VH-VL binders against q8ixk2r445to577. Designs and how they scored, part 49

Target 1, 133 residues: q8ixk2r445to577
Amino acid sequence: FFGMLQNKGLTDYCFDYNPPDENQIVGHQVILYLCHGMGQNQFFEYTSQKEIRYNTHQPEGCIAVEAGMDTLIMHLCEETAPENQKFILQEDGSLFHEQSKKCVQAARKESSDSFVPLLRDCTNSDHQKWFFK
Key: E = the ipSAE of ESMFold2; O = the ipSAE of OpenDDE; V2 = 0.75 times the mean of E and O plus 0.25 times the DockQ between their complexes.

## First folded at step 3 (VH-VL)

Design C8 (framework fv_recaticimab)
Fold by ESMFold2-Fast, scan of step 3:
Structure C8 (fold): chain C 133 residues (1-133), chain A 121 residues (1-121), chain B 112 residues (1-112)
Amino acid sequence: as target 1 above (133 residues)
Amino acid sequence: QVQLVQSGAEVKKPGASVKVSCKASGYTFTHYWMHWVRQAPGQGLEWMGYINPSSGYTKYHQNFKDRVTMTRDTSISTAYMELSRLRSDDTAVYYCARLNPEYYGKYMDVWGQGTTVTVSS
Amino acid sequence: DIVMSQSPSSLSASVGDRVTITCKSSQSVFYSSNNKNYLAWYQQKPGKSPKLLIYWASTRESGVPDRFSGSGSGTDFTLTISSLQPEDFATYYCQQYHSYPTFGQGTKLEIK
């Protein structure tokens, strides 16, 4: 799957990666932003290794869960995907993070007006349902 | 030198299809997304869609998505735009233009010379 | 679609004049996470393809003379040519790339 990864509940928002420096492709939090439909910084690939890849920059980034956190952070992709970079895209649209046993949910960033994808206990909420556009 | 070279002018009947090519040279073809923009005589620019040459992923403007198909052949660094069920108001110059999708390159810096498509009986 | 509106649709000017073209978007083209306006300006001469002049609302493309400048933020943008030269008579288009691209209707700059 390639495309913009859009939330079913927060319907106007897509996965978005916007590093402050092109030389620092990794280490920053993945956010949610209004879907612009152009691909670019909202263009992701879901791979057979269960990775969510950011193909817009070289080297390619892979979304990972930072140790002890609920946030999604951009890391460098590895030849064999580590467990913290694996997400199971379920038939119902949920993104299940195997290592933590939690689901990716669209949520408001604490103390902010911005939105981010966060790990939360799995529910049947539309805020935990994702699809490629 | 970076260059986009398009196929020659076409004259078509209403109801026919036209396929315009855009050959890239002087850069890595798969690293830039290819956009298609048209311009009717005496009118402004109208965006039609794009293709990611690496993945083959396409996005079409709603006004064209039932009639347009964008493809590419990476072996010859060429992008294609096919518009079907042509109407007289599809008469226009069709341009390809590249866009660097990397974070700091969100604009069309290199354009093809244009392909004139005339639709008449 | 984000609608782009340019004014004026045409204007006549003389070499050496200061020329101002305005562009308005129906929605903001400002991206708050990087503090950039997704707005470009193109020049098109008869029979030729558009040429990029300005991107990020105010950044000049390499090789573009410094008499061309862009300004504005959010929904209101301006292209200024500080001292018009003979080669500047052309049609100018603004374009947003905050969403799928849309262009203004163009401003034709004619010799007086």
Scores: ipSAE 0.026, ipTM 0.669, lowest interface PAE 7.3, mean pLDDT 87

Design D1 (framework fv_recaticimab)
Fold by ESMFold2-Fast, scan of step 3:
Structure D1 (fold): chain C 133 residues (1-133), chain A 119 residues (1-119), chain B 112 residues (1-112)
Amino acid sequence: as target 1 above (133 residues)
Amino acid sequence: QVQLVQSGAEVKKPGASVKVSCKASGYTFTDYFMHWVRQAPGQGLEWMGYINPDTGYTKYHQNFKDRVTMTRDTSISTAYMELSRLRSDDTAVYYCARGRWYSTPFDYWGQGTTVTVSS
Amino acid sequence: DIVMSQSPSSLSASVGDRVTITCKSSQSLLYTSNQKDYLAWYQQKPGKSPKLLIYWASTRESGVPDRFSGSGSGTDFTLTISSLQPEDFATYYCQQYFSYPTFGQGTKLEIK
């Protein structure tokens, strides 16, 4: 799969990566933003290796979760995907992070009306259901 | 044993198109990206782009994006690179090369396909 | 694009010599989070495809003789052949894979 990765519960919002500088792609948090259908910052590729790749800029990146954190961060992809970069997109739309045993949930960013994807205990919430458009 | 076998040499006129094939064997075709790299006579190596055979996603170098199309057929483990509106300076050996994704070294290469554009 | 520059463009040597080829990148190829340098070295003989020798700046590909070694980090890299053999006369290329692949212009190793 490749395209916009949209939330079922927060229906107008998609995964979005907007680096502060096109030359500094790595190390910033993945956010959720209104789906605009123009590709670029909202275009992701989901691979058979369970990676979520961001291919818009150089260097191309892979979404990862740092140990002990609940935020999704952009990292450089590796030749062999490390465990912190593996997400299972399940049949019901859940996006399961294998290493932490948690699910990706659309959530409000602290002290803000902005939204971000965060790792949370897996539930049957539509805020934890994702699909490619 | 991993092998990448390319189609034979081509001679084309300016303005024509050429389509080079690369048949993979000895590994799971969809587990590795297929890159295309060319080399003009007596010159160095120039990366053209890649295709992810799993998803069909392609990325082309900006110098080629208006003229190149990369495709694959997973049923026969074959990747294709088509270059259109050929110019005499497209005369080169075209290689397919395997990488785990875009940011990897190329561990196996095809034997190369010589494309000559006469003028 | 990240620009790769090799030196020398050509080198003449004799069997048994120690040969060093250098490669410089226009930006650092070291990713600090994993401490890896995204650099490879290839050997190409006339009429043949390139052959991978070294990756991650210093890791030898399986089957590559131990006389080949890679070193360096960040922007400056070297390929060393400790005791040149007749089959080593070829053109050598460095390649970065930190972003979209780019190659050095090549170093032709010629017999003296």
Scores: ipSAE 0.008, ipTM 0.658, lowest interface PAE 8.3, mean pLDDT 88

Design D2 (framework fv_recaticimab)
Fold by ESMFold2-Fast, scan of step 3:
Structure D2 (fold): chain C 133 residues (1-133), chain A 119 residues (1-119), chain B 112 residues (1-112)
Amino acid sequence: as target 1 above (133 residues)
Amino acid sequence: QVQLVQSGAEVKKPGASVKVSCKASGYTFTDYFMHWVRQAPGQGLEWMGYINPDTGYTKYHQNFKDRVTMTRDTSISTAYMELSRLRSDDTAVYYCARSKYFGRYFDYWGQGTTVTVSS
Amino acid sequence: DIVMSQSPSSLSASVGDRVTITCKSSQSLLYTSNQKDYLAWYQQKPGKSPKLLIYWASTRESGVPDRFSGSGSGTDFTLTISSLQPEDFATYYCQQYFSYPTFGQGTKLEIK
């Protein structure tokens, strides 16, 4: 699968990555933003290695979760996907982070009006359901 | 051992389309990108685009995006490159070449397919 | 596109010679976050496919003789053949992969 990764519960919001520096695409948090249908900063590719790749020029970015954290951040993709970069997109639309045993949920960022994807205990909530468009 | 085996030479008229195949063996087909690179007689190498055999995602160079289509069939580990509306200056040897997802340098190449476009 | 320029375009040499080929990029190929230079070198013999020699500017591909070495960083790169052998007469290409792949125009290495 590839395209814009949209949330079923938080209608009209998609995975979004807009790094402040085009020459350094790693190290910042993945956010959720209104889906614009053009790809660009909202274009992602899901691979058989269970990676969520940010569609960009070399070097490539892959979404990861650091140990003990619940935020999704952009890391450098590796030849062999490390465990912290593996997400299982399940048939019901759940995005399961294998290493932590948690699911990606659309959530409101504390003390702001913005939204971000966070790791949470898995539920059947539509806020944990994702699909490519 | 890793091998990329391409289809045979083609002779086409201007305006026609050509479809070149590249059959992979000796590795997991979906673990590597498949790129297409061409070389006109006596000239250098020109990158055309790639396909991710795992997802089917394609990225084409600006010069080719309006007339190239890259596809793959994972059941037979084969990648395809179709170039339409052929011109005489499309006469070249067309190569498939694989790369890792990270670091897009080409460690194995097909033997090449000669495409001649003449009236 | 990132433009790659090679020099010389052709070179005549004898077996046993030390040969150097240079490659310049229109922008830096060094990614500061991983400290890697996104540059490869290939050898192509007449009627044959290119063969990978060097990647990450200085890492030699498995099976490539140690007389081949790559050096340089940023925008200026060099391929060196320390003691030329008869099988080394070929055309050599550099390739950047910091962005979508582009190749240098090639350096033809001919027998004197």
Scores: ipSAE 0.018, ipTM 0.670, lowest interface PAE 7.9, mean pLDDT 88

Design D3 (framework fv_recaticimab; at its last look DockQ between E and O 0.06; V2 from the best seeds 0.00; counts 0 for: pae E 12.5 > 2, placed apart)
Fold by OpenDDE, second read of step 4:
Parts: sequence; structure tokens; C-alpha cells
Structure D3 (fold): chain C 133 residues (1-133), chain A 119 residues (1-119), chain B 112 residues (1-112)
Amino acid sequence: as target 1 above (133 residues)
Amino acid sequence: QVQLVQSGAEVKKPGASVKVSCKASGYTFTDYFMHWVRQAPGQGLEWMGYINPDTGYTKYHQNFKDRVTMTRDTSISTAYMELSRLRSDDTAVYYCARLRYPGWYFDLWGQGTTVTVSS
Amino acid sequence: DIVMSQSPSSLSASVGDRVTITCKSSQSLLYTSNQKDYLAWYQQKPGKSPKLLIYWASTRESGVPDRFSGSGSGTDFTLTISSLQPEDFATYYCQQYFSYPTFGQGTKLEIK
């Protein structure tokens, strides 16, 4: 699966990664932004290693969850995907992070009108449902 | 001025642990990844790993992942590197180094901490 | 890990000489999308920490004299000192950052 990773509940919002510089892709937070269909910072790939890969840069970036955090941070992809980079995109659209046992939920950023994907307890909320478009 | 100041020289016995500190000043500590690089006497530079001072996330080289622990205290802008189960070939100068954005090169280095492991 | 190989391991030269140090990587350090090479050069003097000289293969760090230059692309890179000065005698290292950092073994530049 590849393309825009769009949220069901938060209509018209997609995974978005906009590092301050294209040459430094690691260490920044993945956010949600209006789906614009232009590729670029909204192009992601779900791989056979269960990675969510940011495939617009070399070396490639993979979304990771750092210890004790509920945010999605870009890391370098590894030859073998580390545990904190493994996600399961289930048939019902839920995006499950294996290590934390949490689901990715579209949420409002604190003190902001912007949105971010956050790890939360898994529910049947449409805000925890995702699909590639 | 922007600088990294490391703790003083250490002399340890084999099997012991050493903890080196690296205090940052002149910039926002949490805005830059802090890496650790060591250099054995007369040898080259060996990358050990790094810590994200903002989150505490660490990534270690596989050669050290079982013995090294990197931490930080953001309240005093200080990074720490602890190496356990020391052996003679751990004798080296240990450097903290700031990673520049963009890229993965190091524009700021500590003065180095000499760690000597001898029986 | 990407292996970096420098040559020569040591070099003797005189003040005023043109000096060339080579670094080879086990794989290409060029990212085709932005056409940048993920390669840096450092200078280290005895008892001192490394000092950044060049990044992106050919960009000089601020404060670095213009007699230092970096060139090359892909797997072959060169650090050149156009006219060696007394303070330039040191050990030089290349470092790739296309992946997690690895360094060359170093080139010691000594007085002839």
C-alpha cells in the first residue's frame, strides 16, 4: 500500500511530514494536514516489514514511536525493521502499533488548530481508521 | 559561546562502569541530537550512538548496545554516556558531539574524556 | 555499515606543498534527488577534538581557510590543501552520513 494515508473520522486529513530541510528528515513529528494529492510530504508506503515508510528521501525514513511517547517521529529505516517501527494496518482500517499496543488516532494538537496522529487506546472510533488513497 | 564541556579523566578496573558527562551551553540543548564518538590511542574515530535530548530516545551501535547507556538531564543541559563491563580495549578518549541540522555531521565537539581501563 | 577507506594512511609534505587526501566509500554517498553527497571532512590535532572542515563533500565550514577544498562524488572523494601551512599538520578524517556515521581510518599529515 502506498500514497496518501487518510483518516476516516477527520475527513480530508492525511499523514504529512514536512521536515525543515529535505536533507535532515529524522527527529521530527509526523502531523496531519489536508490531503492535497500532490505527493511530496504526503507520500507514504506500508511495507512488508510493517513499516510506514516516508519514501521521498534517501536514505529512507520510517515512522517510529520513541519510548514513553505517544507521537509519531521520523527515524531512519533499518535493514530489519525495529520493533518501534512496526505497525499493523488492519482490515477495519485501524492502525495498530505493535510495541505499544496502541492505535494511531487523529487528534487535535494542544493549543492549536492543527492535528496530529497520536497513540491512544484502541477504540472503534473513525478517528482511528486509516486508508491509503 | 557555544560549547560542550565534558567531565574529567577516568581510571577504571576491568569489569567496572564509567559515566561521562557532557554539558552544553550557548544553544538550546534539546534542539540537537547528541552523539558519542570514541577514539582509542593512535586509532580512528568510532561512532557509539546518539540520544535525542528532547525525548530521551537513544540509538546505539550494535557493538555497544548491550553495554552503553545514554541519558540526559535537560534541566542542566547535560548528556551522559555510561559504559559498563569495561575492558582494556575500552581505553579511549570519549567525545560528545552535536549533530548539525541539516545532515548528520558534527559541528561541535566536547574536549574529550580520557578513560583508561587497566588492572 | 558503510566502510570508508582513506589514502594514504600517512603523508609527509613541506610548507607550501599541494596536498591531496583521498576517501573512498563502499557504496555511493550521492542522493540522486538533490544531487548532494553525504560526506564530511575533519581535522584533528594531537590532544584535541576533531574540527569540521567540509560538509556536503565540498562546502567549507565557516572559518575554514579557502586553501581547504573538498571534491568528488559517488564513492570517490578528495580533500585538497592548495598550499600547506604550518598549522595544517594534523590527522584528517572523512565521514559519511548517508547512513549512520562511519569514519575513515584517518590520514596523518606530517612535516617532511
Scores: ipSAE 0.035, ipTM 0.658, lowest interface PAE 4.9, mean pLDDT 92
Fold by ESMFold2-Fast, scan of step 3:
Structure D3 (fold): chain C 133 residues (1-133), chain A 119 residues (1-119), chain B 112 residues (1-112)
Amino acid sequence: as target 1 above (133 residues)
Amino acid sequence: QVQLVQSGAEVKKPGASVKVSCKASGYTFTDYFMHWVRQAPGQGLEWMGYINPDTGYTKYHQNFKDRVTMTRDTSISTAYMELSRLRSDDTAVYYCARLRYPGWYFDLWGQGTTVTVSS
Amino acid sequence: DIVMSQSPSSLSASVGDRVTITCKSSQSLLYTSNQKDYLAWYQQKPGKSPKLLIYWASTRESGVPDRFSGSGSGTDFTLTISSLQPEDFATYYCQQYFSYPTFGQGTKLEIK
C-alpha cells in the first residue's frame, strides 16, 4: 500500500510531513493537513516490515514513536525495522503501534491549535481509521 | 505554458442554472485538484469547493453543497462547475484555481467568468 | 469557518510611501508542530484574477518584488509595501489555509 494516508473521521485530512527546515528531513513531528492530492509531502508507503515510510527523498524517513511520547516523529529508516517504527494496519483501518499497544488517532494537539496523529487507547472511532487514497 | 481558460460571461434569470467550464493546459490535468472560488461585486473571495479530476471525488463548502455540482471531462482536460436555483446574490465572478502544494493556497487561476443573475 | 478580518477597508497613499495592511483571524493559524502560519496574501487588479504574493505568512512568491513583505503569527498578520510603486495600486486579500480556505474582505489601496 502506498499513497496519501487519509483519515475516515477527519474528512479530507491526510498524513503530512512539512518540517520547519526542508534540508533537515528527520526529527520533526508528522501532522495532519488537508489532502492536496499531489502525493509528495503527503505520500507514504506501508511496507512488509510494518513501517510507514516517507520515501520521496533520500535518505528515506520512517515514522516512529519515541519512548514516553504519544506523537509520531520522522526518523531514519533502518535495515531491520526497530519496534518503535512498527505499525499494524488492520482490516478495519486501525493503525496499531505494536510497542505501545495503542492506536493512531486523528486529534487536535490543543483545542484551538493543530491537527496531528497521536497515540491513544484503541477504540472503534472513525478518527482511528485510516486508508490509502 | 501552464494555464486555465474559462468559458465566457453568462446572464441568467433567477431560478435558472449556470455551468462554467475551466480548461487546463500545460500540465497533467489529473494530477491536481481543481478548486472553485467566487467573488461577488464589491466583496471578497469565497471558496466553493473542489473536484479531484482523477477520481471525480468532490467536496463542497456547506453554503453551496445543495446547489453546486462539480464535474470534469479528462479527455479534454476540462472541469465544470454548475450552480442551480440561481438567486440575485449569486451574481459574481467565478474562478477556477489550482492549489500550490504543500498548502491550500492558489498560484494558478483562471481569468474568471462573470455570471449575472437578473430579472 | 475561520473568519478573516482586514483593516483598513481602503487607504490612500502616494508613490514612495510605506504602506501596512492588517489581517486578523478568529483563531490561531499556527501549527505549533512545524512553527508555520498557514496564511497567504494576494494582489488583485481591476478585471484580473488574484495574484499570489506571500505564503506561509512571510515567504515571498518567486518574481514578487522585495518591497512586499509579510509578518505576524497566530492571529495577527501584516503585509507591508516598503516603497509604493504606481503598479501597486490594487486590492489586497489575506487567505487562511489552516482549514478550508477563507479570505479577508480586502483592502483597496488607492492613489492620493
Scores: ipSAE 0.580, ipTM 0.877, lowest interface PAE 1.9, mean pLDDT 90
Fold by ESMFold2, look of step 5:
Parts: sequence; structure tokens; C-alpha cells
Structure D3 (fold): chain C 133 residues (1-133), chain A 119 residues (1-119), chain B 112 residues (1-112)
Amino acid sequence: as target 1 above (133 residues)
Amino acid sequence: QVQLVQSGAEVKKPGASVKVSCKASGYTFTDYFMHWVRQAPGQGLEWMGYINPDTGYTKYHQNFKDRVTMTRDTSISTAYMELSRLRSDDTAVYYCARLRYPGWYFDLWGQGTTVTVSS
Amino acid sequence: DIVMSQSPSSLSASVGDRVTITCKSSQSLLYTSNQKDYLAWYQQKPGKSPKLLIYWASTRESGVPDRFSGSGSGTDFTLTISSLQPEDFATYYCQQYFSYPTFGQGTKLEIK
């Protein structure tokens, strides 16, 4: 799959990656922003290796979760996907992080109007349901 | 034989455009991103941008965004870089370079195309 | 952008000499999760395109003589030529690929 990765529960919000320096795409957090399709910030590919690739950039970025963390961070893709970069997009729309055994959830930052994807215990919440468009 | 062969040298006047070609042979053209790097006389290497030959997607360095266009023709395994509104400080050798994966470094370079901008 | 600074800008040496060229980046090129330094070295002879020598800071490209070695980590890197040969007189560039490529200014190695 390739497109904008949208949240079902937080309507009209998509995965978004806008690193402060377009020449340095590694190490910054993926956010959620209103779906707009502009500037290539919201286009991701779900690969056969279970990666979520930010491949509008070379070298390509892959979403990862570092040990002990719940945030989604951009790493460089590797030839063989590391376990911390593997996500299973289930038929019901849940996005399961295999290594941590948690699901990606749209979450509001406390005292803020901003949203981020975070790992949480898996539920049936629509805030844990994702689809490409 | 694995190689990148670029088009010949060009002499242009200020305000004109130049389009440099880079033909790949001996490998699958669409498997590797193609980058463009230039070198002004007596100067170092300046990265200009890249094209994904599989999709046609491009990214350009900010210094060139308003004047450069990178394209490709997959039927003849050829990448193109066009630089418009030329000025004298665009005089340089222009290289295409293949990005190697894994490792993300340039393992194959074209022979270079000299572009001279003179009044 | 990541700034790459090479030193010296030029040097003169004789066949048989040992040469050391340094390269410093404005930020670490070491990615801690895979323990790799995203640094390459190139050789460029006059009128020719660059040729890859070293990648991952210390790995020699196939066909590169073992007199070329790379070392260093993080922000400080070194290319060493242990016994210069006539064909080694060229300009050498370091390049980071931690992000979009940037190159050092080059080090011109001349025959003395």
C-alpha cells in the first residue's frame, strides 16, 4: 500500500513527517496532522517486510520504535527490516507493533491541540484503526 | 559492463537552459536512485538532487529548486537533468551518480558533462 | 545541513610516504542502533569522476588496495595511505550519508 495513512477515530488526521531539515530525516518523531496531501509529508508505503516507509526521500526512512519507548521515530530503512521497524496492518485496521506487542493509537498531547501516534495496549478503539487512501 | 554514460560537453549563453543525459547500462535502471552532483572549476562537489527512476519522484537541493528539473525515460534507461536560467557561475562539470543500497553511498559515477556558460 | 570539514586543504608528499587526511562533521554520523558511521571517502584524479574508496568509515570498496584505510567514529574520521604510489596523487573527498549528501571541501595530494 501507498498513500496517506489515516486514522478512523481521529477523522481527517494522517501520519505526517516534517523533519526540521529536509536533508536530515532521521531521529524525529512522526506526528498526526490534518490530511492534505501537500509537500510529500503524508505519503507512506507499507511494504512486504511490514515496514512503514517514508520513501519520498532517498535514502528512505522507516518508522521505528526504540526500546522502552512508545513514540514512533524515523530511522533509515535497512536491507532486512529490523524487528523494531515491523508493523502489522490487520484486516480490522489495527496497526500492531510486533516487537512490543502494542498497537498504534492516535493520541492528543496533554494540554495541546496537537496529536501523535503512540504505542498503547491494543483495544478495539477506532483511534487504533488506520487505513491508506 | 556496468556504467553510466553522459551526453557531451555544452556551451551555453546566460539565460539559456541545458539538459544533460545519463544512460545506465549493465544493471536494472529502476533499482537505484540517480543523483546529480556538480563541480565548478577548481571547486569541490555540490549535490543537486535525485530522482527515483522507478516512480519519477524527485528531491532537489534548495539552491536549485527553482531552476532544476530531473526526469527519466525507463524505456532507454536514461536519466536527465535540466538546469534553466543559466548564469556564469553554473559553469561546471555535471555528474550523475548511482546510490548504492545497502550503505547509501555512490558506487558508480558518469564520466561528467562539462557545461560552460559564457557571454 | 551537516557540514564536512577536511584538513589539510592540500599537501605535498613523496612516493613511499605515509599520508593522513582528516575529516570532521558538524554532528555525529554514528547511528547508535546499528553502530555504523555514515561516512565515505572518494578519490578523484584530474579530469576524472570520483571513485569510491571507503564506506561505513572503514570498509574498503572491492578492488581498492589495502594501503588505503579509513578510521574514526562519530565526528572525527581519517583516511590513511600507508605507502604512497604514483597513482595515488589525486584529490580526496569525504562524504556523509547520514542525511542528504554533503562533501568535504577536498584534500589535494600533490607529488613533491
Scores: ipSAE 0.007, ipTM 0.570, lowest interface PAE 12.5, mean pLDDT 87
ESMFold2 (binder alone), look of step 5: mean pLDDT 92; pTM 0.929
OpenDDE, look of step 5: ipSAE 0.021; ipTM 0.688

Design D4 (framework fv_recaticimab)
Fold by ESMFold2-Fast, scan of step 3:
Structure D4 (fold): chain C 133 residues (1-133), chain A 119 residues (1-119), chain B 112 residues (1-112)
Amino acid sequence: as target 1 above (133 residues)
Amino acid sequence: QVQLVQSGAEVKKPGASVKVSCKASGYTFTDYFMHWVRQAPGQGLEWMGYINPDTGYTKYHQNFKDRVTMTRDTSISTAYMELSRLRSDDTAVYYCARTWGKYHPFDYWGQGTTVTVSS
Amino acid sequence: DIVMSQSPSSLSASVGDRVTITCKSSQSLLYTSNQKDYLAWYQQKPGKSPKLLIYWASTRESGVPDRFSGSGSGTDFTLTISSLQPEDFATYYCQQYFSYPTFGQGTKLEIK
């Protein structure tokens, strides 16, 4: 499925990739932003390989987590998805990062009112529940 | 707390360039986009473009694309706007203003820099 | 470009009056999925920078007195000052942030 990946606890916020330089779409952090539906920045595809794909630009990007980090960043998609790019969207809406055994949580960025998706220990919090709109 | 402080007034001849600075304090400079908006005497507000201070990426309005350059220096939390080939109708107050992203309002503004272009 | 039209261009009022300023956009500023209107209102006093008053059409910025309120949706928006104070004499601008920013022409609020 594809569309806007929206948070159940932070109901107005969606996954957003707002690359600062359209010529360098990889290497930057995925953020959470008010769901607007007009920008290409909020359109994601969940694939059968359990990737969260950003296909607004070519080549396509895939959300990844680097070793020891808790932030979600954009990398190039591989023909065979590496473990750091695999997220399991569970029946309860949890988005589980299998390599780290952690869940994606909507979190307030420190010292600001902006929000980002971060890896956290899995809980039954609505801030860890996601759905495609 | 949050403050944007701009450089002082400039008087220029037609054909010259002007470079205005905007020094940010009280927040993480790279977390917010910096926009430039101008206002001609007795007129309304006109958006010129923005820079993402984290990466240096810029987006300019078509009316300014050929003669505006926006830059920043993250070590001193300062954004710059340079306008070249000045005309008399570029006489205006130039403001810097921040947004969290492209789909947000301007929550803080600099005090403005008056640029006068005359012979 | 989204065109913003404000009316009136100027109005005269007395302290204690209720005043309304209108703003119209050339296309809808409502994102239907989140039911938010991407419209802001600013106050500008002579010789000063604009100050954010209202965003998302009706949300008051922190520190802004509750006599200021915003309403409307889609293409038609209103800023209301319920009981005008001396410090409220200023020029008011609406602004859309649904696309690259555009502003209304401004409404100058003058003392009678």
Scores: ipSAE 0.000, ipTM 0.543, lowest interface PAE 14.0, mean pLDDT 86

